VHH binders against p49116. Designs and how they scored, part 326

Target 1, 238 residues: p49116
Amino acid sequence: EGPLLSDTHVTFKLTMPSPMPEYLNVHYICESASRLLFLSMHWARSIPAFQALGQDCNTSLVRACWNELFTLGLAQCAQVMSLSTILAAIVNHLQNSIQEDKLSGDRIKQVMEHIWKLQEFCNSMAKLDIDGYEYAYLKAIVLFSPDHPGLTSTSQIEKFQEKAQMELQDYVQKTYSEDTYRLARILVRLPALRLMSSNITEELFFTGLIGNVSIDSIIPYILKMETAEYNGQITGAS
Below, E stands for the ipSAE of ESMFold2; O stands for the ipSAE of OpenDDE; V2 stands for 0.75 times the mean of E and O plus 0.25 times the DockQ between their complexes.

## First folded at step 20 (VHH)

Design V1 (framework vhh_enristomig; at its last look DockQ between E and O 0.06; V2 from the best seeds 0.00; counts 0 for: pae E 16.6 > 2, placed apart)
Fold by ESMFold2, look of step 20:
Structure V1 (fold): chain B 238 residues (1-238), chain A 119 residues (1-119)
Amino acid sequence: as target 1 above (238 residues)
Amino acid sequence: EVQLLESGGGEVQPGGSLRLSCAASGFTVTSNHISWYRQAPGKQREWVSTIYTGGRTNYAESVKGRFTISRDNAKNTLYLQMSSLRAEDTAVYYCATLSEYLRQFGDLWGQGTLVTVKP
């Protein structure tokens, strides 16, 4: 069949809510994160190889990898989102919660460690100057991961992942021909994504809108949305 | 059919207290995240507080420690207890539901209730 991704899959443009509040609040953070989530789900759903796996496999696959895909999106859009400012606001909130003795010390430590891991991942991607093509292929490698529990069609998923890896290799070798180790440096960033807790990602970015509802529970609905509704969710149009 | 109706606004002295109410119709307050917002004259609307379906609460830094959001399931009503009020708290206060689809698109808003804190 043809390439795994086309040029249309390289475009990944996040539009931020307007206006930016003087004080960042849970609504701004959750709206920003929601736009990124829907942009990421639209991106995944548009891939012909993903469509070919069928609805049940699609749901299982996205449930397994949504947090990793979302985290790659955060890294790609960190400047547009002012992610460092958002994370600083969350840290200030956590510090105030310590002073008011409202959260357990173990939970606060766990959340702060996750924030540090996220900051370091985003910094490492920025230092490597990862481009849009590279992000698209990294997202595809993450999406078509065959090693998650409960997946069917693992052999086909593995073939798609190998194709994504091959296409990334071809791109890097052609575009960065004098940098022999660029592919290796990029690929060794991926294990850090497995350090990201989906539970904590939900607390950091989705608590203001979701509460006790996990992203996992709404994935079947998100994947079935009409294209026009996706576009409204991505742009925040009302 | 689905409505939010605010009440309890009025004039108050600095340092005083007010309790705002938001009566919900057509849905149950425990089945939705519900928030308070405010808009001062000449300023943009800002978020104040949210109560989530599980009962957790969150507050804007400017009101933390002074305002308390709560709900009464039997009355299907959301409350905002405001204390230590300052002139800067003068605004029209709105309640709103958040979308179940991770987006404010299609959110329900009340008509607002005016709170005036005398200088």
Scores: ipSAE 0.000, ipTM 0.117, lowest interface PAE 16.6, mean pLDDT 80
Fold by OpenDDE, look of step 20:
Structure V1 (fold): chain B 238 residues (1-238), chain A 119 residues (1-119)
Amino acid sequence: as target 1 above (238 residues)
Amino acid sequence: EVQLLESGGGEVQPGGSLRLSCAASGFTVTSNHISWYRQAPGKQREWVSTIYTGGRTNYAESVKGRFTISRDNAKNTLYLQMSSLRAEDTAVYYCATLSEYLRQFGDLWGQGTLVTVKP
C-alpha cells in the first residue's frame, strides 16, 4: 500500500578499516568487502517488502542477486573505498599467482576482464552522477528480480520490482525534470551487472574465504543476524 | 597470514572474574573492528562485544556493565575483562574481525578459549 522504499533506505554508509595501510593486503581487501556485503544484506533486510516474502524466498533472492547488489555497492561507495586503489592491489596480488603459473591463460584473461568490467561499470555510474535515491531504487530493482531460476513467489517479487521502477521513475521525473532521458540512461546500466561473474567477484574480494566458505553459504546467516549484533559488528554506531 | 589466538579461559565460580586475551598477527588491532563472540554448548554463537578502530566499544545487553573490551596496541592484543560471571556465561569465546567471522562459518573456527562458570 505504501511506498516500497523510504528515506531510511536511501542511507548507505560504508565505514572502512582505518587507517588505510600503505600496502593493501588481502585481509584489508577482504574486510572491506565483507563490510560492504553485510551493509548490502542489511539494507535488503530493512525493506518491509523484502521481509514479507519470507525467509526462504528472501534467502533465495539474495543468493541470486548478491553479486549485483555488491557491485552496485562498490559503485556507490567507490570513493569511500578508494576502489581504484583496491582494484590495483588486487591485480598486484594476482601477479604473484600469474608468475607462479597457478592460473591458466584463459582464467587470467577472465579475471582481468572482470576487473575491467567492474571498473568500467563504476566509472559509468560516477559519470552519470547517480544519487543516493537512485542507487536505492536500482538496488531494489535488482533485488526484486523475478527472473532468477528457482524462485518462489515470483508474482509478488515482480510486483515489488514494478513498484521500485515506478518510484524511481517518479523520483527522476521530479528531481531531474530537465533531463527527460535520465531514467533510461541509468536503467541501461543494469544489464552490465548480469554479465559479471559472482565466482570471480568472490575470488577477487573474498580471497581469504575461497576454498573455505562461499558467499552463498554465508548469506542465510547474515540475513538472520540480529540488528544489535549487526550494528555491533559493522556500523560503529552505538 | 592473519591469525587470532584466544587464551585466558578457565573455570571460575559465579561472581568471579576472568580476563581473556586475543593475540593478533598479520594485521594491527587498531586497523579493524574486532569482536568477541561466544558459543555455549547446544546454542548458537553469540556476539559479545566489539572495539572499533576509533576505540569506541559496544556490548551485548547480556554482558553490559560486567564485561570490558580493550586492546594493547604495543602487544597487538585484544582483551575481554569479565566480571560478575554467571553460569550462562559458560561458553567457548572467540575473537574475530568481520571477515574472520565470515570465514568461521565454514567450520574453520579457531580453537577459542573455554570459560566455565560453575560452583
Scores: ipSAE 0.515, ipTM 0.813, lowest interface PAE 1.2, mean pLDDT 90
ESMFold2 (binder alone), look of step 20: mean pLDDT 81; pTM 0.815

Design V2 (framework vhh_enristomig; at its last look DockQ between E and O 0.10; V2 from the best seeds 0.00; counts 0 for: pae E 12.3 > 2, placed apart)
Fold by OpenDDE, look of step 20:
Structure V2 (fold): chain B 238 residues (1-238), chain A 119 residues (1-119)
Amino acid sequence: as target 1 above (238 residues)
Amino acid sequence: EVQLLESGGGEVQPGGSLRLSCAASGFTVSSNHISWYRQAPGKQREWVSTIYSGGRTNYAESVKGRFTISRDNAKNTLYLQMSSLRAEDTAVYYCATLSEYLRQFGDLWGQGTLVTVKP
């Protein structure tokens, strides 16, 4: 058995709508988020181990972890996305709903706390200066999580996760030999992903989809797309 | 509100040409990757072409050399020039950004525009 990831899995390039509008409207935010989601799923599909699990199992995996993958993607692409600006825009759009008294005080608090958690997570990752390889392995660890309810082939998933962890360990040891605790510092960030609500993430970034379509319902369709269609959707350079 | 309105469909003979239009509102076509899709009766929806925000274009192999995607920024409109049309090109054609494409999985596709290629 070869390595879980190759150099091809390290590349993770997000292209943003261009030019950036003066006012970040809901469409811009949703489109940007959709691109990231698509890229993340395409990345997962590109992993041979992921493919080996079969369509039903890999669909279940992505359904379980898409929010975590998406969040890691946000962190990794924060600069390219101008994430702080996007988050500010999201808050501004939410203010309209607040002013119209459409949200309960508790819901407002939940949403704002979620935004805070997202921003803090991304900032923490930036402070750690996580590189492309580390992100790739972290995403793999998140993807191949056997502890989600309802999963099949959990033993195989666990093996893949262990392999991802071992490869990350080897990489960090070789690349950052002077930093003995780097691996631990990186891995300790993963629990934060589990505390984030997928529903709130969906509401924040995919407002245009809300009410009619859920990310959960879309995932099977994305994963069934042909490679040519993926390329047609996300490989364009601005 | 984001809206996409397809037009220009109709009946045409094999080997004929047709130009489809997609009028966009609520977003700027030139700032987005926007694609044409089509769905033939009893078949799966398929990607046809994309014009990226940077102006680059991409085509499905089945339409390469025959179809041309373009846009008019002033009109905020996307076009699909179809030539050398074939029977297998018969379908309802849709335009969408990626986010709109995803949204439409909720069975909320627009009306599209019907292209029928028959003798």
Scores: ipSAE 0.512, ipTM 0.808, lowest interface PAE 1.2, mean pLDDT 90
Fold by ESMFold2, look of step 20:
Structure V2 (fold): chain B 238 residues (1-238), chain A 119 residues (1-119)
Amino acid sequence: as target 1 above (238 residues)
Amino acid sequence: EVQLLESGGGEVQPGGSLRLSCAASGFTVSSNHISWYRQAPGKQREWVSTIYSGGRTNYAESVKGRFTISRDNAKNTLYLQMSSLRAEDTAVYYCATLSEYLRQFGDLWGQGTLVTVKP
């Protein structure tokens, strides 16, 4: 009973490291991505329905969908992050790596295709002018996915996902009443998120952090952090 | 870059006490959230205690009232004071900082320090 999300779940403000260096480097990219990751995890665990599922179920859900949440966050914060500039710097670095024989051509092709898919997704979301409420509900839909193997309480998770879908429908219908097809256009973008590779996301954005341990492996520890801990990580005050 | 070195483990009798240390390098203990974890043979690693940058502490239910986490900012060192030790406390103990792991190069886990509570 009650709405799945409240206005507090719409606020999603990313603060970038300051000042931006003249030339983007791995440290700046990793710091920026870390802030977005922590912001996304803070968002997820602030949802009462998420809290109600219990710690083991919460961990399983976020492990399964963190890349989708992160990618939605990238799209939502693309301008604040100067994402197009970050991706251009990464492409330049990859081209240098192939010239210096640091990566195989096959791996470079995979990474470049992933960057293209990410750019395409972010561009499509920008063209639709997805607002903060819509992003919040889209994140909830991907978070409460009952499809992931190994989940407990899948019936309850499915009910929460259906509630997120209904609340999105109600919001779109009221706010964009003249655009009959907006909901459908928004929802058809979600399958592209499943095409994003978490391993490549880690290499693109978390290279300095990830080498030995995946983001999936540290999710349980991130979810247990206190609010003050999150605030330090989100703003970079550590 | 980021390194955490655990020490102070050893053998103790049930009901005994032991103090673990975690020497940090490559970051400052006082500005980070740092935790103790433990792993018994054949079991999953489990969280034990955290000290937050503001000094607030938190503990797993199984160790509340028996373990105390603390730090010495001048020595850049984290401590775990263990008392009323039980056989189930036997494990390799690790310290870790997820926030610095995400920001800098480093392994999440060090070698750890073995604590053995005799049956």
Scores: ipSAE 0.000, ipTM 0.208, lowest interface PAE 12.3, mean pLDDT 81
ESMFold2 (binder alone), look of step 20: mean pLDDT 82; pTM 0.826

Design V4 (framework vhh_enristomig; at its last look DockQ between E and O 0.64; V2 from the best seeds 0.00; counts 0 for: pae E 2.7 > 2)
Fold by ESMFold2, look of step 20:
Structure V4 (fold): chain B 238 residues (1-238), chain A 119 residues (1-119)
Amino acid sequence: as target 1 above (238 residues)
Amino acid sequence: EVQLLESGGGEVQPGGSLRLSCAASGFTVSSNHISWYRQAPGKQREWVSTIYTGGKTNYAESVKGRFTISRDNAKNTLYLQMSSLRAEDTAVYYCATLSEYLRQFGDLWGQGTLVTVKP
């Protein structure tokens, strides 16, 4: 019983490798993205409802939605990350690769379309001025999705998702009482997250780090990290 | 471009001391949070210690009071001073940023430096 999230679960503060280098490089992009990934995974771990589902269910949920959580994190932290600058640098690198014929034209087109979709998603969230409470509940709705294949305890997961939806609705109605369509406009943005490709996200933000291994295979190790290990690198609980 | 090179491992008797080094290239140690990890044969890799950008440090309970993490920004190098060594400290030791931590799961991770505490 009680609310799904408390005030400590609303806090989502990304710290960047400082200072930003005058020439943006792969190391800065990859380290920044790794900080966001770990912040997102440990945010999920800090939720009592998530903890109550058990280790196997926890891993399955995060594997299914890590890219959606990461994308919400990119939108939430776009200003502090200077995300538009990062994406522009990636686009410039891809255009140079076309001129040098280092990648197939079909793959480059897929990656450019993904970048455009990501920019549009982040812009739409910025135009709505989504606040920290709204992001926290959106992330919870994404996390507790019962529709992903292979999940156990789907009835309990669905109950948690419905609770997140109800609490978001109550928050929006109380806080934005003059904007009767705000909840609908926010919820309509969620399907765009499912169009984001996890393998392209890995290419954009984690290239050269994980070789042939995918992020979803690493998630159990990230979830098991000791609290003191990430305290100074990730803002939030412990 | 980025490289972390561990060194300073070796054999030591129980109660002895050893200092490990982690030389960084391609980034600055002062602008990153950097950790030491260790892995004994047949066990999961475990966290040992972290030094944060601001100089604050933290340690796993198993090494607290015996190990000291530090850095030399002029040499762009981290150190792990180990004292009162025990047999359970025998492991391969690694240093990593968060992004380098991810490299451990793929073919792109380094060999570390072996510390052996004789029985």
Scores: ipSAE 0.347, ipTM 0.692, lowest interface PAE 2.7, mean pLDDT 84
Fold by OpenDDE, look of step 20:
Structure V4 (fold): chain B 238 residues (1-238), chain A 119 residues (1-119)
Amino acid sequence: as target 1 above (238 residues)
Amino acid sequence: EVQLLESGGGEVQPGGSLRLSCAASGFTVSSNHISWYRQAPGKQREWVSTIYTGGKTNYAESVKGRFTISRDNAKNTLYLQMSSLRAEDTAVYYCATLSEYLRQFGDLWGQGTLVTVKP
């Protein structure tokens, strides 16, 4: 069997709405997030191993890990997205809700802590100077996680994850031979993704537009989209 | 509140033309990639065309050369000029940004505008 990932899977280019508005409104934030979500799912679909698992298993995998993939995407695209600005805008929008006493103190704390964790994770990844290949392999490791409840074909998923890990190891060894512990430093970041709430992520980035619609519920539809439709929606022709 | 309102649908004979409009509120059309979609009876929704923020356009193969997507920034409105219409073009047409596309999943699609091509 060939490698899990190819050079085509390394490319991860997010196109932002343009021009950026003076005031980052809820729509801009949600649209940007939507683009990233689609890009991430499209990326997953582009992996032959992912396709080999079948539609049901694919859907289950993405449902289980979409938040982690999305977060890795945020980190990878932080500069292009002006993520710090987006997060600040989100906080500002939340302040209105806070002032109106619509949120409990505990909920406010949870949301703010989540924003902090997102920012911290992205900053940590930036400090590590993670490159496109490393991101691709990390996303693959996250995608092919066999330890989510309710998954089928767990043995095959595990094999794919191991393959991703091995390829990452080989890449790091070849590219960063002088840094003996780089692989370990990178992999140690992954647990942070598991501590992040998908519900809060959804609320922060998507609730303003989609209301009560859950990302979980729309994932099957996204995964059924044609490749041409993906290209037309997320990559832009510009 | 973000809203997209489609209009301009109707009945037309094969080979005829029709112009659809999509009036946007709550966001700027020129700042977003915005697309036309259509859903024929008993068929899945399909992508028709996109105009990107930079003004570049893309079309489904089935409508290339026949349909033209455009926008009026002053009116914050998207258009779809349809020519050489065929029976297979019969569908409800929708406009959406990607986020609006997501929102519409969950059985909350807008009204769209019906295009019927028949003799």
Scores: ipSAE 0.582, ipTM 0.834, lowest interface PAE 1.1, mean pLDDT 90
ESMFold2 (binder alone), look of step 20: mean pLDDT 81; pTM 0.824

Design V5 (framework vhh_enristomig; at its last look DockQ between E and O 0.10; V2 from the best seeds 0.00; counts 0 for: pae E 12.9 > 2, placed apart)
Fold by ESMFold2, look of step 20:
Structure V5 (fold): chain B 238 residues (1-238), chain A 119 residues (1-119)
Amino acid sequence: as target 1 above (238 residues)
Amino acid sequence: EVQLLESGGGEVQPGGSLRLSCAASGFTVSSNHISWYRQAPGKQREWVSTIYPGGRTNYAESVKGRFTISRDNAKNTLYLQMSSLRAEDTAVYYCATLSEYLRQFGDLWGQGTLVTVKP
């Protein structure tokens, strides 16, 4: 069978829309987030174990975990994206929406709590200096989560998750041999991902505060795109 | 800015046919992937079909064999030919590029074009 991931799965290069506007706006944020989403979905599709699960299982699996993959991608690309600046612009927009009575106070509280959790997660990952191999295995662990409702092939998914965990352990032990607790510190970050709301992520990054956009509805399409056609979506026609 | 204008919706009997159009401006249909989506009453919007720059097409399982996506590059227009229509095909139909859908917040889908298949 071979390793779950190879060196080709470690590369995760996000390119931002250029030039960055002097004032961050919702269209720039959505384009930036769209590029990360496409990169994350196509990363998942490139994994042979994922391909082996079949199209229906692939769609169900990504629908269950896309928000966790996206959040790991945000943490991995936080500096390239200037994520702290983007989140500050979103907070400012929320404050303007309160003054204009466009959102309920309860919803704004939920969104602000989500932003705080996201910032804390990204800060903790940056403090640990998580490398590209570690991110790739963490993404594989969240991708192959067998405990989501409605999944088929649960035993096979569990087998792949265990393989991802073992390969991460082997990598950390080899690469960070003097840091006995690094694996444990990395793994204890993962439960925070399950607390992230996909609906709020959609509002923050894809539809602003209001909209009918559903990432669930477009996941089958994103997974079917070919790489050359995907590149046309991100950087324009080639 | 990108603009997509859907048209061609209407009422049709079960088993009937209908052709939807999507006129594009602000980008070239031949160099982008463009999709049809639909939203039935009380349901989330779902993907229907896509045509890619190279001309390859994909369809949702629920419409395979009944719907055909195509484009006319000279008119910069996307089409959806629907046949063997069923009551469950009743929905508002939208066209979008995937990136345009995401970047423009979904609520910029416009009004779409309503297809009603009478019981």
Scores: ipSAE 0.000, ipTM 0.163, lowest interface PAE 12.9, mean pLDDT 79
Fold by OpenDDE, look of step 20:
Structure V5 (fold): chain B 238 residues (1-238), chain A 119 residues (1-119)
Amino acid sequence: as target 1 above (238 residues)
Amino acid sequence: EVQLLESGGGEVQPGGSLRLSCAASGFTVSSNHISWYRQAPGKQREWVSTIYPGGRTNYAESVKGRFTISRDNAKNTLYLQMSSLRAEDTAVYYCATLSEYLRQFGDLWGQGTLVTVKP
């Protein structure tokens, strides 16, 4: 009926742990990542169309796309997060594992390539100078992807995705009328998200959770969390 | 390794006061959003209070005006001063950062500290 997204869905403000420590330890990285994950999932929760899918469906949907949402969040919040610094720290921590021969050569290559892909994706988004509205619509397109296995209500999900795409198109035409191919340039970035491993992302950013819990397992809890609790944990300026 | 150790729980009469402590290691309390949670028997875990790096605090409506969250940076310790305690405040109390909170969903909760409010 109405638009898929409103101006309230454009706001995406990540609050980082403060002050930033001289040495970015695993905890700092995990906390930062956790905040971004929460913010991303809470954003999804705030979309009426998402709510309309029902708890089971929207849980499955987020499980399928959380890595893509998270990665878009990294790109969008790269400056606030000092993402380059975080990634450098992650690499440094991995060096210890490498030196201790805890990882195979193939695994090291996979992890390093993943980091490279993350950096390149974020850099590419920065070069495109993606604005908050565009990010919101891109996240919606990613969220309402009907082509994940095991999803129910795929027809409805597809309708929401089409609506997101149309709204993005309208926005870009209106805001960037002089740039005829901007929409295409933006959308062509999305395939890169599908090539990124959720497992490696989880290992890199959520090392503190590895061996104990998985992002997949905690997603239902985050989605069911009361707004007051969420706000109590994340909302607030330092 | 990150560790959080809660203490200070005990039995208290309604209207009484109690001060909980959370000793942290492996991270700096002052640099993180750190929260108190509680879980009453047979009930869901609920958020109680959060202190932010800038010193701002937030409270659940049920404890607002009665509980005070604070920290000692030198001791890297979080506190929860509870006053005007009620029977419904009876619970095991936990402290956690966001990531630690998430980790606990894997059934790796700390011991917490038990607060019992009864006549």
Scores: ipSAE 0.513, ipTM 0.803, lowest interface PAE 1.0, mean pLDDT 90
ESMFold2 (binder alone), look of step 20: mean pLDDT 82; pTM 0.836

Design V6 (framework vhh_enristomig; at its last look DockQ between E and O 0.62; V2 from the best seeds 0.00; counts 0 for: pae E 3.8 > 2)
Fold by ESMFold2, look of step 20:
Structure V6 (fold): chain B 238 residues (1-238), chain A 119 residues (1-119)
Amino acid sequence: as target 1 above (238 residues)
Amino acid sequence: EVQLLESGGGEVQPGGSLRLSCAASGFTVSSNHISWYRQAPGKQREWVSTIYTGGRPNYAESVKGRFTISRDNAKNTLYLQMSSLRAEDTAVYYCATLSEYLRQFGDLWGQGTLVTVKP
């Protein structure tokens, strides 16, 4: 019993490398994205319900949804990150790659479509003025998704997802009591997350960092990092 | 381009002291969370200490009270002052940001600086 999330799980404070360089470079983008990835992963592991699933299940679950959590994090932190500026810099790098014949036209089209979908998603979330509590519960709904292939303990995962949905409903009804349709408007945005490609996210935000491996492959190591190693600045807890 | 160059390693007797340096280029030390890691022969790389953007330090329990992390923003350099050294502190020491930490999974880690504490 008890609530799925506490106030410590609502806090999601991303600190950016400072100062922002005059010309955005791949290092600034990758460091910023790495901070968001670690913040998102340690947010997930701090949830008692997540801890209760056991280490193997935890790893499988995060492997399945890390890109969705990351994308929600991008939307939540879009202003702090100056995400529109970062995306513009990435587009500029892609245009230079075309001029130098370094990338195929088909690949660039895929990446540009992904950037457009990401911007559309972030704009839709900003239009709804999603608050920190709503983001925390949306992340929990995404995290505890029982329908990913290869998962064990799907009955328990489903129960946690239902609990996240119930707590989001209760919060929205109390906080936005005069907006009958707010919950529905929020929830219809979630399917867009499943359309985001983890491979393209890696290319946009993590290029040149992970070599021949994927973020999916390193999730177990990120989840095992000692909390003391990356306290307050990673989780935003106080 | 980002570079992190470790130095200051060497041989020391038990109970001795060393100061490690990490010279950074391509980014500002004060604008990043930056950490020391170490790897003993045959073991996985482990976390030693972090200095956060705001200047607050943090330490692994095994080194707390013996090691002090600091930075010199004018020189863009990170330091690790090691005191009361023990044989188990023998390792190659590395400095890294979070993005450089991810590089280890692609086997793209730098050379580090070797600290040897005689038995």
Scores: ipSAE 0.208, ipTM 0.620, lowest interface PAE 3.8, mean pLDDT 83
Fold by OpenDDE, look of step 20:
Formats: sequence, structure tokens, C-alpha cells
Structure V6 (fold): chain B 238 residues (1-238), chain A 119 residues (1-119)
Amino acid sequence: as target 1 above (238 residues)
Amino acid sequence: EVQLLESGGGEVQPGGSLRLSCAASGFTVSSNHISWYRQAPGKQREWVSTIYTGGRPNYAESVKGRFTISRDNAKNTLYLQMSSLRAEDTAVYYCATLSEYLRQFGDLWGQGTLVTVKP
């Protein structure tokens, strides 16, 4: 009945491990990524409409779109994260695997192309100068996507997505009235998210998890965490 | 490789004190938010305390005022000073960063250190 998002959903502050080490090791990368993942999921949980879908449905939604949410988070937090530096470090770490001939040529190509797509997406978002409200609505549009296989309550999800889209439209018209095509320019970026492999993203940023756990498997646990526990883990000043 | 080794657990009477240690390798404790967790028999794992990179501590309500989290940067070690221990504090205690916490889902947590509070 009310708006899908409030001003509280616009805030998206990522804190990085501090100080940044001279050499970005796998732990630093994984920790940073984990914080972003947590923040993204916590953000989703904070949306009343998300809660209204029920535990099973909202878990399925996050499983389906976590990579897209994560990628939007990377774009939004690129500066704070020094994303270019992180990506360079990831490439450097991959060089070891390449030199050891642990990856096929095709796999190397796939991974490198994925990194390129991530960089291009984040750069494109930066060029558009997407603000916090726009990011919030974009994340909501991505979150409430009814077109993932196996979802229940698709009609309700679609309604939430439409609401997010309408609110974004209203915001852009109000805030950027002089830019008639801004909404279109923003929305046309979303398809790029669907082309990115969640498996490769997981490999790049969560290398420490590979072979032990998957993001898919831990999502239910994160979503079930108590707010106090969640805040205790990530809500802190450096 | 990242490793966390918990120690200092044991048996103690109610009202007693115990100091847990978490020796870290493969990462710098002072550069990360690092937390204590505990799991009692038949219960779910719960967050106990966190020391943030800036040194600020945070505590679960159940241990606030009784437990103190600290770190020794030179030793790259995390500590949990427990006082006024209660029976309900009985659990295996673990330390982890957020990424380590996530990594342990679906897999085996470290050995942890057992704290038993009983008369």
C-alpha cells in the first residue's frame, strides 16, 4: 500500500578491512566480498515487501539474483572497495594458476571475459553517475524479478517489481527532469547483469569458499540470522 | 592459508572466570572485524562478541558486562575474557572473520574450545 522503498533503504555503506594491505591476499578479497554479500542480503531483508513473501520464497529470490545484487553492489561501492585494485589482484592470483597449467585455455578466456564484463559494467554505472536512490530501486527491480525458474508467488513478485520501477521512474522524473532519457539509460544496463556467471563471480571473489561451500548454500543461513547478530558482525566503524 | 586456533577452554564453576585465545595466521587480526561465536549442545550457533578494526567492541546482550573481547596485535591473537560465568555459557567457542564464518557453513568448523560451566 505504501512505497516499496523508504529513505532507509537508500543507505548502503560498505566498510572495508583496514588498513588495506600492501598486498591484497585472497583473504582480503574474500572478506571484502563477504561483507558486500552480507550487506546486500541484509538490505533485501530490510524491505517489508521482501519479508511479506515468506521465508521460502524470499530465499529462492535471493538464490536466483544474488550475483546480480552483488554486482550492483560492486558498482555502487567500487570506489570504497578500490575495485580496480581488487580485480587486478584477482588477476594476479589467477596468473599463478595459469602458470601452473591448472586451467584450460577456454576457462581462462571465460574468467578473463567475466572480469572484463564486471569492469565495463561498473565503469558504465560510474559514467552514468548513478545515485543512491537509483541503486536502491535498481536492486529492488533485480530482487523482485518474477522470471526466474522455480519461483512461487510470481504474481506478487511482479507487483513488487512494477512498484519498484514506478518509484524509480517517479524519482528520476523528479530529480533529473532535464534528462528525459535517463531512466531508459539506467534500465538498459540491467541486461548486462544477466549475462554474468554466478559461478565465475563466486570463483573470483570467494575463492576461499570453493570446495567447501557455495553462496547458494549459505544464503538461507544469512537470511535467517538475527538482526542483532548481523549488526554485530558488520556494523562497525573502522 | 588462513588458520584460526582457539584455546583456553575448560571446566569452571558458576561465577568463575576463563580466558579464551584465538591465534590467527594467514591474516592480520587488527585489520579485520573478528568475532567470537559459541554453540551449545543441541542449540544453534550464536554470536558472542566482535572487535572491529578500529578496536571498538560489541557484545551479545547475554554476555554484555561479563565478557571482554580484546586483541594483541603483536601476537596476532584474539582474546575473550569471560567472567561471572553461568551454566548457559557452556558451549564450544569459535573465532572467525566474516569470510571465515561463511566458509564454515556447510562444512566443519574448527575444533573450537570447549567451555563447561558446572558446579
Scores: ipSAE 0.621, ipTM 0.848, lowest interface PAE 1.0, mean pLDDT 91
ESMFold2 (binder alone), look of step 20: mean pLDDT 81; pTM 0.822

